Miniprotein binders against q6w4x9r395to579. Designs and how they scored, part 37

Target 1, 185 residues: q6w4x9r395to579
Amino acid sequence: GHCSLEGGSFVTTFDARPYRFHGTCTYILLQSPQLPEDGALMAVYDKSGVSHSETSLVAVVYLSRQDKIVISQDEVVTNNGEAKWLPYKTRNITVFRQTSTHLQMATSFGLELVVQLRPIFQAYVTVGPQFRGQTRGLCGNFNGDTTDDFTTSMGIAEGTASLFVDSWRAGNCPAALERETDPCS

## First folded at step 22 (miniprotein)

Design gh4
Fold by OpenDDE base, last read:
Structure gh4 (fold): chain B 185 residues (1-185), chain A 91 residues (1-91)
Amino acid sequence: as target 1 above (185 residues)
Amino acid sequence: SELEEIAETIMEAVEDLLYAVQENDEEAIKRAIERLEEAAKRAEEAGFEKVAEGVERVIEAVRNGEEDPWIYLMVRWLEWYLEEAMRRAKE
């Protein structure tokens, strides 16, 4: 499954459903029992301008009981609050520079993350087949059905992205704004 | 159903807890935790062990002063367990 966060406010789920939202908070991208130690992948969005539509991805966070890894445009920070030199290695996670503009987080548990730093901060999430039907968050549920991707954290199917996205917030955040995208685009 | 009632109680208390944490209201935090502890006990006695565990993890996250992302993640896991329990009950 492939999930992408592009263009500052565009998301494509594991089931290939595209949508757009504007929010300024941390959101859960991927929650799954397949991630060790209650792990989750999260995305941090912030204001990039003065209007409500001017929001952008500013960081990706992997968070578990054992690890906190924050990848931003400028640095990689771990749970001890220190910026790390790359490559950074833990028990089952490696963060390294893939190219001059791309970082990669590789894991032993079927999660891969590629982060494009420039010109636009973007993220690409790949999960193995063992994750099928066992994911929740902004990246969807990876079950091959796009129509139920907007299922809230409480299991309620939403028709629009706003309530869906808000349900996956990981902090005190203002309400997200959403704009549906053409599935053919 | 019993599970639905427990779930409602839990989620209301969680909402209160999260609000109290944001406001740094120690007394309100304490009250919310007490409600959650009681709800967890009720869940456990009703046979919903994972739900009880989920509640406990939320409480622990708050007591330990964890950052919001972790606290909310624990809440999301609790919601997961509640949903699973409800699904099983309907099968």
Scores: ipSAE 0.890, ipTM 0.948, lowest interface PAE 0.4, mean pLDDT 94
Fold by ESMFold2, fold request of step 23:
Structure gh4 (fold): chain B 185 residues (1-185), chain A 91 residues (1-91)
Amino acid sequence: as target 1 above (185 residues)
Amino acid sequence: SELEEIAETIMEAVEDLLYAVQENDEEAIKRAIERLEEAAKRAEEAGFEKVAEGVERVIEAVRNGEEDPWIYLMVRWLEWYLEEAMRRAKE
């Protein structure tokens, strides 16, 4: 299954549902019982400087009981706030420089993250088949049905991306916006 | 149903808790935690053990002074446990 965060504000879910949103917040990208240590993948968005409401992806975070691995647009990788030399390896996770512009986080539990650092910060999430029907968050529920990919944290299918995205915030944040894109039909 | 009443109580108290944490209002935090502890006991007695565990993890995250991403992640796990319990009750 593949989920992508592209163009600063565009998301394509595991079930290939595309959407766009703008919000200044950390959001849960992927939550699953298949991730060890209560783990989740999170995406951080911040203002991109073009208009006051436009935001773009600035970091991806893997958070668990043991680790807080941050890969940010400044090309620094940290774990629990400490900068790490690449390749960086824990028991289950390896972060390494795939190319001059791409970093990869590979894991033993079926999650793979590829981050494009330049020219625009983008992220590509791949999960193994054991994740099917076992995911929630901005990447959707991976059940093969695009019509319910906007399922909120309480299990409610929404017709607009902004309500869905707001339900996945990981902090006290302003409401997300959809600009110039109709989430229905 | 009893599960729906428990879920409503839990989510109302969680919302109050998150607001109280944002405001650093220690008395409001204490009151919200007391409501959550009562709801967790009610959930456990009704057989919803994962829901009770989820509530306890939210309380622990707040008591430990964890940062927002972790606290909110624990809330999202609790929401998932609630949604699954309610889905199974309707099957």
Scores: ipSAE 0.765, ipTM 0.874, lowest interface PAE 0.8, mean pLDDT 88
Fold by OpenDDE base, fold request of step 23:
Structure gh4 (fold): chain B 185 residues (1-185), chain A 91 residues (1-91)
Amino acid sequence: as target 1 above (185 residues)
Amino acid sequence: SELEEIAETIMEAVEDLLYAVQENDEEAIKRAIERLEEAAKRAEEAGFEKVAEGVERVIEAVRNGEEDPWIYLMVRWLEWYLEEAMRRAKE
């Protein structure tokens, strides 16, 4: 399964459903029992301008009982809150520079992450077949059905991306918006 | 059903807890945790062990002063367990 976060506000789920949202929070991209130590992949969005529609991905976070890895445009920060030199290695996670503009997080448990640092901060999530039907979050449920990707954390199917995305927030943040609001409306 | 009632009680208390944490209201946090502990006991007695475990994880996260992302993740796991329990109950 491949999930992408592109263009600052675009997401394509594991089931290949594209959608757009504007939010300024930390959101769960991937929750799965296949991730060890109650692990999850998260995305941090922040404002990039004055308009509510000016939002962008600013970091990707892997969080578990044992590890906290924050990949941002400028640095990789781990549990101690300090920037690490690459490659960074744990028991089952390696973060390294793939290219001059790309970082990669490789794992032993079927999760791969590629992060484009420049010119636009973007992320690409790949999970193995063992994750099929066992994922939740903004990347969807990886069950081959695009129509149910907007299932909330409580198992409710939503028709809009905003409500879906809000259900996966990992903090107290303003509500996400699905579409740009016309200032003249 | 019993599970639905337990779920409603749990989720209400979770919302209260999250709000209390946000407001740094220690007394409110304490009250919410007490309600959750009672709900967890009820869940366990009703045979929903994973739900009870999920509640305890949320409580632990708050008691340990974990960051918001972890606390909310624990809540999402609790929601997962509740959903699975409800699904199984319908089968």
Scores: ipSAE 0.887, ipTM 0.947, lowest interface PAE 0.5, mean pLDDT 94
Fold by ESMFold2, last read:
Structure gh4 (fold): chain B 185 residues (1-185), chain A 91 residues (1-91)
Amino acid sequence: as target 1 above (185 residues)
Amino acid sequence: SELEEIAETIMEAVEDLLYAVQENDEEAIKRAIERLEEAAKRAEEAGFEKVAEGVERVIEAVRNGEEDPWIYLMVRWLEWYLEEAMRRAKE
């Protein structure tokens, strides 16, 4: 399954449902029992322009009991707050430079993350088939059905991206906003 | 149902706990944890062991002074366990 974070504010779920949002927060991107040590991927968004309503992806975090690996747009990789030289390995995770503009986090548990650092910070999440029907978060539930991809953390299917995204906050943050489709409105 | 009452109590206490942590209100944290401990006991007695475990992990995260991402992740696990328990109760 593939989930992507592109253009600063666009998300495409494991079930290929596209949406856009703006919010200044850390959000749970992927939660699954298939990740060891209560692991999760998280996405960090921050203000990207003069307007309070425009935000962009600035970091991706892999968090578990053992690790807090942060890959940020400043091109620094940390684990538990300490900067690391690449390639960087833990027991289950390897982070390495794939190309001059791309980093990859490969794991032994079926999760792969590719981060484009330049020209725009983007992230691409790939999970193996064992994750089918066993994911939650901004990347959706990976069940082959796009109608319930906006399921909140309490299991409520929402009709708007902002309510869905707000339920996946990993901190005390302002409410998310949807980008308007018509610039003349 | 009993499970629905337990879930409502848990989520109200979690909301209070998260707010109390944000405000550094130690007495409110203590009160919310007491409510959560009682709800976890009810969940365990009713056979919802994963729910009880999830509540205890939220309490542990707060007591250990963990950062918001970890605390919120533990809450999201608890929410998932509650949803799973509600689904299984109807099967």
Scores: ipSAE 0.774, ipTM 0.880, lowest interface PAE 0.8, mean pLDDT 87
Fold by ESMFold2, last read:
Structure gh4 (fold): chain B 185 residues (1-185), chain A 91 residues (1-91)
Amino acid sequence: as target 1 above (185 residues)
Amino acid sequence: SELEEIAETIMEAVEDLLYAVQENDEEAIKRAIERLEEAAKRAEEAGFEKVAEGVERVIEAVRNGEEDPWIYLMVRWLEWYLEEAMRRAKE
């Protein structure tokens, strides 16, 4: 399964459902019992562009009981707040420079993350088949049906991206918008 | 149902807890944790072991002074366990 965070504000789910949102927060991108140690992927968005409401991806975080690996747009990789030289390896996770513009986090538990650093910060999440039907978060539920990919953290299927995204916040944050504010003419 | 009452109590207390943590209100944190401890005991006695475990993980995260991403992740696990329990009860 493939989930992508592209163009600063666009998401495509594991079931190929595209959407866009703007919010200043950390969001749960992927939650699954297949990730060890209560692990999750999270995406960090912050203000960008010409509109006060426009935001873009600025970091991706892998968080578990043991690790908080942050890959940020300033090209620094940290674990639990400490900067790490690449390649960086734990028992189950290796972070390394894939190309001059791409970093990769490879794992033994079926998760792969590729981060494009330049020209624009983007992220590509790949999960093995064992994750099918066992994911939640911004990347959707991986059940083969795009109509319920906007399922909130309490299991409610929403019709709009912004309500769905707000339910996956990992902090006390302002409400998300699915586009920059643009008053009607 | 008993599960629906437990879920309502848990989510109300979680909302109060998260607000209390943001405000650094120690007394409100203590009150919310007490309510969650009572709800976890009810969940365990009713046979909802994963729900009780999920509540305990949220309490532990707050007591340990964990950062928001970890606290909220524990809440999202609790929400998932509640949804699964309610789904199984309707089957």
Scores: ipSAE 0.780, ipTM 0.884, lowest interface PAE 0.7, mean pLDDT 87
Fold by OpenDDE base, look of step 22:
Structure gh4 (fold): chain B 185 residues (1-185), chain A 91 residues (1-91)
Amino acid sequence: as target 1 above (185 residues)
Amino acid sequence: SELEEIAETIMEAVEDLLYAVQENDEEAIKRAIERLEEAAKRAEEAGFEKVAEGVERVIEAVRNGEEDPWIYLMVRWLEWYLEEAMRRAKE
């Protein structure tokens, strides 16, 4: 399964459903029992302009009982907020520079993350087949059905992205909006 | 149903807890945790062990002073367990 976060506010789920939203919060991209130590992948969005329809991805966070890895445009921060030199290795996670503009997080448990740092901060999530039907979050449920990707954390199917996205927030944040805006935002 | 009632009770208490945490209201936090503990007990007695476990994990996250993303993640796991329980109940 492949999930992408592109163009600042665009998401394509594991089931290839595209959508957009505008929010300024941390959201769960991927929750799954297949991730060890209660792990989850999260995305941090922030304002990128004056209008609150101008939002963009600013960081990706992997969080588990054992690890906290924050990948932002300028640095990789782990655990206690310490910036790490690359490659950074844990017991089952490696973060390294893939190219001059791309970082990669490789794992031993079937999760891969590629982050484009510039010119636009974007993220690409890949999960193995063992994750099929066992994922939740903004990346969807990876079950081959696009029509149920907007299922909230409480199992309610939503017709629009806003309530779906809000249900996966990982903090106290304003409600996400779904508005027609500049495709580059 | 019993599960639906338990779920409602749990989620109301969770909302109160999260609000209390954000406001740094220690007494409100304690009250919410007490309500959750009672709800967890009820869930366990009703045979929903994973739900009870989920509640305890939320409580633990707050008691340990974990950051918001972790606390909310624990809440999402609790929601997962509730949803699964409800799904099974319909089968």
Scores: ipSAE 0.881, ipTM 0.946, lowest interface PAE 0.5, mean pLDDT 94

Design gh4
Fold by OpenDDE base, last read:
Order: structure tokens, then C-alpha cells, then sequence
Structure gh4 (fold): chain B 185 residues (1-185), chain A 91 residues (1-91)
């Protein structure tokens, strides 16, 4: 399964459903029992302009009982809050520079993350087949059905992205908005 | 149903807890945790062990002073367990 976060506010789920939202919070992209130590992948969005419709991805976070890895445009921060030089290695996670503009987080448990740093901060999530039907979050449920991707954290199917996205917040955040704006704004 | 009642009680208390944490209201946090502990006990007695475990994990996260993302993740796991229990109950 491939999930992408592009253009500042666009998401394509594992089931290849595209949608857009505007939010300024941390959201769970991927929750799954296939991730060790209660791990989850999260995305941090912030304001990129003066209006509420001007939001962008600013960081990706992997969080588990053992590890906290924050990948932003300028640095990689780990458990102790310190920026790390790459490559950074844990027991089953490696973060390294893939290209001049791309970082990669490789894992031993079937999760891969590629982050484009420039010109636009974007993220690409890949999970193995063992994750099929066992994922929740903004990347969807990876069951081959696009019509149920907007299932909230409580298992309620939503017709719009706003309520769906809000259900997966990982903090106290304003409500997500679904507004049509320039994807490059 | 019993599960639905337990779920409503749990989620209400979780909402109160999260709000209390946001406001850094220690007394409110304590009260919410007490309600959750009782709800967890009820869940366990009703045979919903994973739900009870989920509640305890939320409580633990708050008591340990974990960051918001972890606390909310624990809440999402609790929601997962509740949803699974409800799904099984309908089968």
C-alpha cells in the first residue's frame, strides 16, 4: 500500500483515494497492530499563510513506546529532543539521506517512509501486504475499497474529509476544513 | 446494550480527561481518571478485557505525563478496541 501527502494539503490513501483538507494539528496517518511497540506514523500540519485554508505539512513523526522520530524540513529529532546526524539507527529503524532532497526511514517491520524536503515538503508511506485491512488513520484502511476510507477512529463512515480527519487528531486542534484553494498556496 | 453503555461512559470520561489535561487541571484529571478506572472495572467484569486494557493505557499515559500525541494515540487504541468489541457483538 502507498499513501502520499503532497501539495501541502493533499492526501492519497493506501486504497488510492485522493482528498484534501486544511488543518493545523498533528494527525495519525497510520495506526496498526503490525507496528511494534504500539507504533504509529503521524503528520504535523501548520499554517503556511494568513488564511485558514493555507496549511501545509511541516513534519512527519513516528511514535512508539521505544522511539520518537520527528522528520522536518531542516532536521531529524529523536527521543531526547536532539537533532541527529544521519544516518540514524535504532533497533529496527534507520533514517538516512536517500538523495540531496529526500530522506528515507526504513524499518524491519514493513513500513517505509520517504520524505521530500524540497522544494515542497512531502511524504510517501509504503506498507507491506501484512498491513492489508489492518490500518487506520488518514492513510485509510488498506482494504481495496475507496468508499470506506473516511472511517473515523470510532468506526463511523463519513462522507467528507473534515470529520474524518478531525477524528484522527493527536492533540488539541482546531477543526479541519475542506476548502478549495490553490494547492501551492 | 451493556457494551454500548460502557462505551458511552468511557468516551465521556476520556473527553473530560483530555480537556482536563489541556487545562492542566489536576483535580479534574483525578476525577476523570477515577471515572475511567470504574468504567474499566465494569468493562472487565463484562468480559471486555481489551477495552479495560485500553482504558488503563490512557490512564497510564496521563499519569506518566506523556506528550499529547502519545496520550491521544492511546485514546485511538481504546477506540479501536471498542469498535472491535462492538463489531463482534453484532456478529
Amino acid sequence: as target 1 above (185 residues)
Amino acid sequence: SELEEIAETIMEAVEDLLYAVQENDEEAIKRAIERLEEAAKRAEEAGFEKVAEGVERVIEAVRNGEEDPWIYLMVRWLEWYLEEAMRRAKE
Scores: ipSAE 0.886, ipTM 0.947, lowest interface PAE 0.5, mean pLDDT 94
Fold by OpenDDE base, fold request of step 23:
Parts: sequence; structure tokens; C-alpha cells
Structure gh4 (fold): chain B 185 residues (1-185), chain A 91 residues (1-91)
Amino acid sequence: as target 1 above (185 residues)
Amino acid sequence: SELEEIAETIMEAVEDLLYAVQENDEEAIKRAIERLEEAAKRAEEAGFEKVAEGVERVIEAVRNGEEDPWIYLMVRWLEWYLEEAMRRAKE
């Protein structure tokens, strides 16, 4: 499964459903029992302008009982809050520079993350087949059905992205705004 | 159903807890935790062990003073367990 966060406010789920939202919070992209130690992948969005529609991805966070890795445009910060030189290695996670503009987080448990640092901060999430039907969050449920991707954390299917996105917030933040994109566009 | 009642009780208490945490209201936090502990016990007695475990993890996160992302993640896991329990009940 491939999930992408592009253009500052666009998301394409594992099931290839595209949508757009504007929010300024930390959101869970991927929750799954396939991630060790209750791990999750999160996205941090912030204001990029003066209007509510001017929001952008500013960081990606992997969080588990054992690891906290924050990838931003300028640095990689780990558990102790220290910026680390790359490559950074844990027991089953490696963060390294893929290209001059891209970082990669490789894991031994079927999660891959590529982060484009410049000119636009973007993220690409890849999960193995073992994750099928076992994912939740903004990247969807990876079950081959695009119509149920907007399922809230409580298992309620939403027709729009707003309530869906808000249900996956990882903090006390303002409500997200959404514009659903036409998959045929 | 019993599960639905337990779920409602849990989620209300979680909302109260999260609000109390944001307000740094220690007494309110304590009260919410007590309600959650009772709900967890009820869940366990009703055979929903994973739900009870989920509640305990939320409580632990708050007691340990964990940051919001972890606390909320624990809440999302609790929601996962509740949803799974409800799904199984319908099968």
C-alpha cells in the first residue's frame, strides 16, 4: 500500500482515494497492530499563510513505546530531543539520506517512509501486504475499498473528510477544514 | 447492550479526562481516572479484556505525564479495541 502527503494539504490513501484538508494539528497517519510496541506514524500540519486554507505538512513523526523520531525540514530529532546525524539506527529502524532532497526511514517490520525535504515538504508511506485490512488513520484502512476510507477512529463511516480527519487528531486542536477531490480529475 | 453501555461510559470519561488534562485540573483528572477504573473493571467482568487493557493504558499515559500525541494514541487504541469488540458482538 502507498499513501502520499503532497502539495501541503493533499492526501492519497492506501486505497488510492485522494482528498484535501486544512488543519493545524498532529494527526495519526497510520495505526496498526503490525507496528511493534504500539507504534504509529503521525503527521504535523501547521499554518503556512494567513488564511485557513494555507496549511502545510511540517513534520512526520514515528512514535512507539521505544522510539520517537521526528523528521522535519531541517532536522531529525529522536527520543531524547537531540538532533541526530544520519544515518540514525535503532533496533529495527534506520533513517538515512536517500538523495540530496530526500530522507528515508527504513524498518524491519514492513513500513517504509520517504520524505521529500525540498522544495516542498512531502511524505510517502509504503506498507507491506501484511498490513492489508489492518490499518487506520488518515492513510485509510488498506482494504481495497475507497468508499470506506473515511472511517473515523470510532468506526463510523463519514461522507466528508472533515470529521474523519478530526477523529484522528493527536492533540487538542481546531477543527479541520476539508475539500474532497474528484478521483477522476 | 452491555458493551454499548460500557463504551458510552468509557468514552464520556475519556473526554472528561482529556479536557481535564488540557486544563491542568488535577482533581478533575483524578475523578475521571476513577470513573475509568470502574469502567475498566466492568469491562473486564463482562469479558472485554482488551477494552479494559485499553483503558488502563490511557490512565497510565496520563499518570506518567506523557505528551499529547502518546495520550491520544492510547485513546485511539482504546477506540480500536471498542470497535473490534462491537464488531465481534455483531458476528
Scores: ipSAE 0.887, ipTM 0.947, lowest interface PAE 0.5, mean pLDDT 94
Fold by ESMFold2, look of step 22:
Structure gh4 (fold): chain B 185 residues (1-185), chain A 91 residues (1-91)
Amino acid sequence: as target 1 above (185 residues)
Amino acid sequence: SELEEIAETIMEAVEDLLYAVQENDEEAIKRAIERLEEAAKRAEEAGFEKVAEGVERVIEAVRNGEEDPWIYLMVRWLEWYLEEAMRRAKE
């Protein structure tokens, strides 16, 4: 399954459902029992435009009981707060430069993350087939049905992206906005 | 149902806990943790072991002074366990 985070705060879920939102927060992209040590992949969004309502992706975080790997738009990679030279390896994770503009995080547990650093900071998440039907978060539930991809953290299917996104906050943050709700920007 | 009451109690106490942490209100944190410990015991006695474990992990994250992303991740795991328990109770 493939999930993407692209410029303009566009997200495409594992079931190929596109949506857009703007919010200043850390959000859970992918939560799954297939990730070791209660792991999750998270996305950090911050203000990025001339309008106060526009936000963009500024970092991707892999967080578990053992690791907090941060890949940020300043091209620095940290684990548990310490900057790391690439290639960087743990027992089950390797982070390396794929190209001059792309970094890759490869894992032994079926998660792959590719981060485009330039010209726009973007992220591409790939998960193996063992994740089918066992994901939650902004990347959706990977069940082959796009109508239920906006499922909240309590398992409720929402009709709007903003309510769905707000349920996946990993911090105390203002409510997210869809671009369509701020036409003057 | 009992499970629905336990879930409501848990989520209310979690919301109070997160607010108390945000405000650095030590006494409110203690009160919310006490309510969560009571709810975890009720969940364990009712056979919902993963829910009880999820509650304890949220408490541990707060007591250890973990940062918001980890605390909220523990809450999201607790919500997942609650949803699974409620789904199975309806079967």
Scores: ipSAE 0.777, ipTM 0.880, lowest interface PAE 0.8, mean pLDDT 87
Fold by ESMFold2, fold request of step 23:
Structure gh4 (fold): chain B 185 residues (1-185), chain A 91 residues (1-91)
Amino acid sequence: as target 1 above (185 residues)
Amino acid sequence: SELEEIAETIMEAVEDLLYAVQENDEEAIKRAIERLEEAAKRAEEAGFEKVAEGVERVIEAVRNGEEDPWIYLMVRWLEWYLEEAMRRAKE
């Protein structure tokens, strides 16, 4: 399955459903029992562009009981707050420079993350078939059905991306709904 | 149903807990944790062991002073366990 975070604010789910949102927060991108040690992949968005409501991806975080790996747009990679030289390896995770502009996090548990650092910070998430039907978060539920990809953290299918995204916040932050589609009105 | 009542009380207490943590209100944190401990006991006695485990993980995260991403992740696991339990009750 493939999920992408592109153009600063666009998401395409594991079931190929595209959407866009703006919010200043950390969001759960992928939650699954297939990730060891209660692991999850998270995406950090922050203010960008010319309007007060425009936000873009600034970091991707892999968080578990063992690790907090942060890959940020400043091109620094940390684990548990300590900067790491690449290639960086743990027992089941390797982070390395794929090209001059791309980093890759490879794992033994079926998760692969590729981060484009330049010219625009973008992320590409790949999961093996064992994840089918066993994911939740901004990347959707990977069940082959695009009609329920906006399922909230309480299992409710929403009709709008903003309500869905807001349910996946991983912190105290403003609701995305307050500013989405707020051109001069 | 019993499960729906338990879920409602759990999620109300979680919401209060998250707000109390945000405000650094130690007294409110203690009160919310006490409500959650009672709810976890109800869940376990009613046979919803994963829900009780999920509640305890949220409590542990807050007591250990974990950062927001971890606390919220534990809440999202609890929500998943609740949703799964409610779905299976309908089958």
Scores: ipSAE 0.777, ipTM 0.882, lowest interface PAE 0.7, mean pLDDT 87
Fold by ESMFold2, fold request of step 23:
Structure gh4 (fold): chain B 185 residues (1-185), chain A 91 residues (1-91)
Amino acid sequence: as target 1 above (185 residues)
Amino acid sequence: SELEEIAETIMEAVEDLLYAVQENDEEAIKRAIERLEEAAKRAEEAGFEKVAEGVERVIEAVRNGEEDPWIYLMVRWLEWYLEEAMRRAKE
């Protein structure tokens, strides 16, 4: 399955459902029992600076009981707050430079992450078939049905991206918007 | 039902807990944790072991002073366990 974070604010789920949102927060991108040590993949969004409400992807985080690996748009990779030289390896994770503009996180548990650092920070998530029907978060539930990909953390299917996205926040954050808000009255 | 009462109590206490953590209100944190501990005991006694474990993981995250991403992830796991328990109760 493939999930993508492109153009700063666009998401395409494992079931190929596209949507857009703007929010300043960390969100749970992928939650699954297939990830060891209560692991999850998270996406960090922040203001892009071109409008009051526009946000874009600024970091991707792999978080588990053992690791907090952050890949950020400033091209720094950390684990538990410490900057790491690439290639960087743990027991089951390897982070390495794929090209001059792309980093890859490869794992032994069926998760692959490719991050485009330049010209625009983008992320591409690939999961093995064992993840089918076993995912939640912004990347959807990977069940082959696009009509319920907007399922909230409480199991409610929403018709709007903003309500769905807000349910997956990993912090105390302002409500997400589906489009830019004009700051002028 | 008993499960619906337990779930309602849990989610109300979680909301209070998250707000108390945001406000750095230690007394409110203590009160929310006590409600969650009682709900976890009720869940365990009623046979909802994953729900009880999920509640304990949220409590542990807050007591250890974990950052928001971890605390919220534990809450999202608890919500998933509650949903599954309610779904099975309807089967």
Scores: ipSAE 0.775, ipTM 0.883, lowest interface PAE 0.8, mean pLDDT 88
Fold by OpenDDE base, last read:
Structure gh4 (fold): chain B 185 residues (1-185), chain A 91 residues (1-91)
Amino acid sequence: as target 1 above (185 residues)
Amino acid sequence: SELEEIAETIMEAVEDLLYAVQENDEEAIKRAIERLEEAAKRAEEAGFEKVAEGVERVIEAVRNGEEDPWIYLMVRWLEWYLEEAMRRAKE
């Protein structure tokens, strides 16, 4: 399964459903029992302009009982708050520079992450076949059905992205918005 | 159903807990945790052990002073366990 976060506010689920939203919070991209130590992948969005529709991805976070890895545009930090030199290795996770503009997080448990640092901060999530039907979050449920991707954390199917996205927030933040905006914002 | 009632009680207490944490209201946090512990006991007695475990994980995260992303992740796991239990009850 492939999930992408592009253009600052666009998401394509594992089931290839595209949608957009505007929010300024941390959201769960991927929750799954296939991730060790109650692990999850999260995305941090922030304001990039003066209007409510000007939001962008600013960081990707892998969080588990044992590890916290934050990838931002300028640095990779751990739970110690210290910037790490690459390649960074811990247990079954490796973060390294893939290209001059791309970082990669490789794991031994079927999760791969590629992050484009410039000119636009974007992320690409890949999971193995063992994750099929066992994922939740903004990347969807990976069951081959696009019509149920907007299922909330409580198992309620939503027709719009706003309520769906809000259900997967990982903090106390304002409600997400769904507005027509420039795809580059 | 009993599970639905337990779920509603748990989620209401979770909302109260999260609000209390944001307000740094220690007494309100304590009250919410007590309500959750009672609800967890009820869940366990009704045979929903995984739900009870999920509640305890939320409580532990708050007591340990964990950051919001971890606390909310524990809440999402609790929601996962509740949803799974409800799905099984319908089968």
Scores: ipSAE 0.885, ipTM 0.947, lowest interface PAE 0.4, mean pLDDT 94

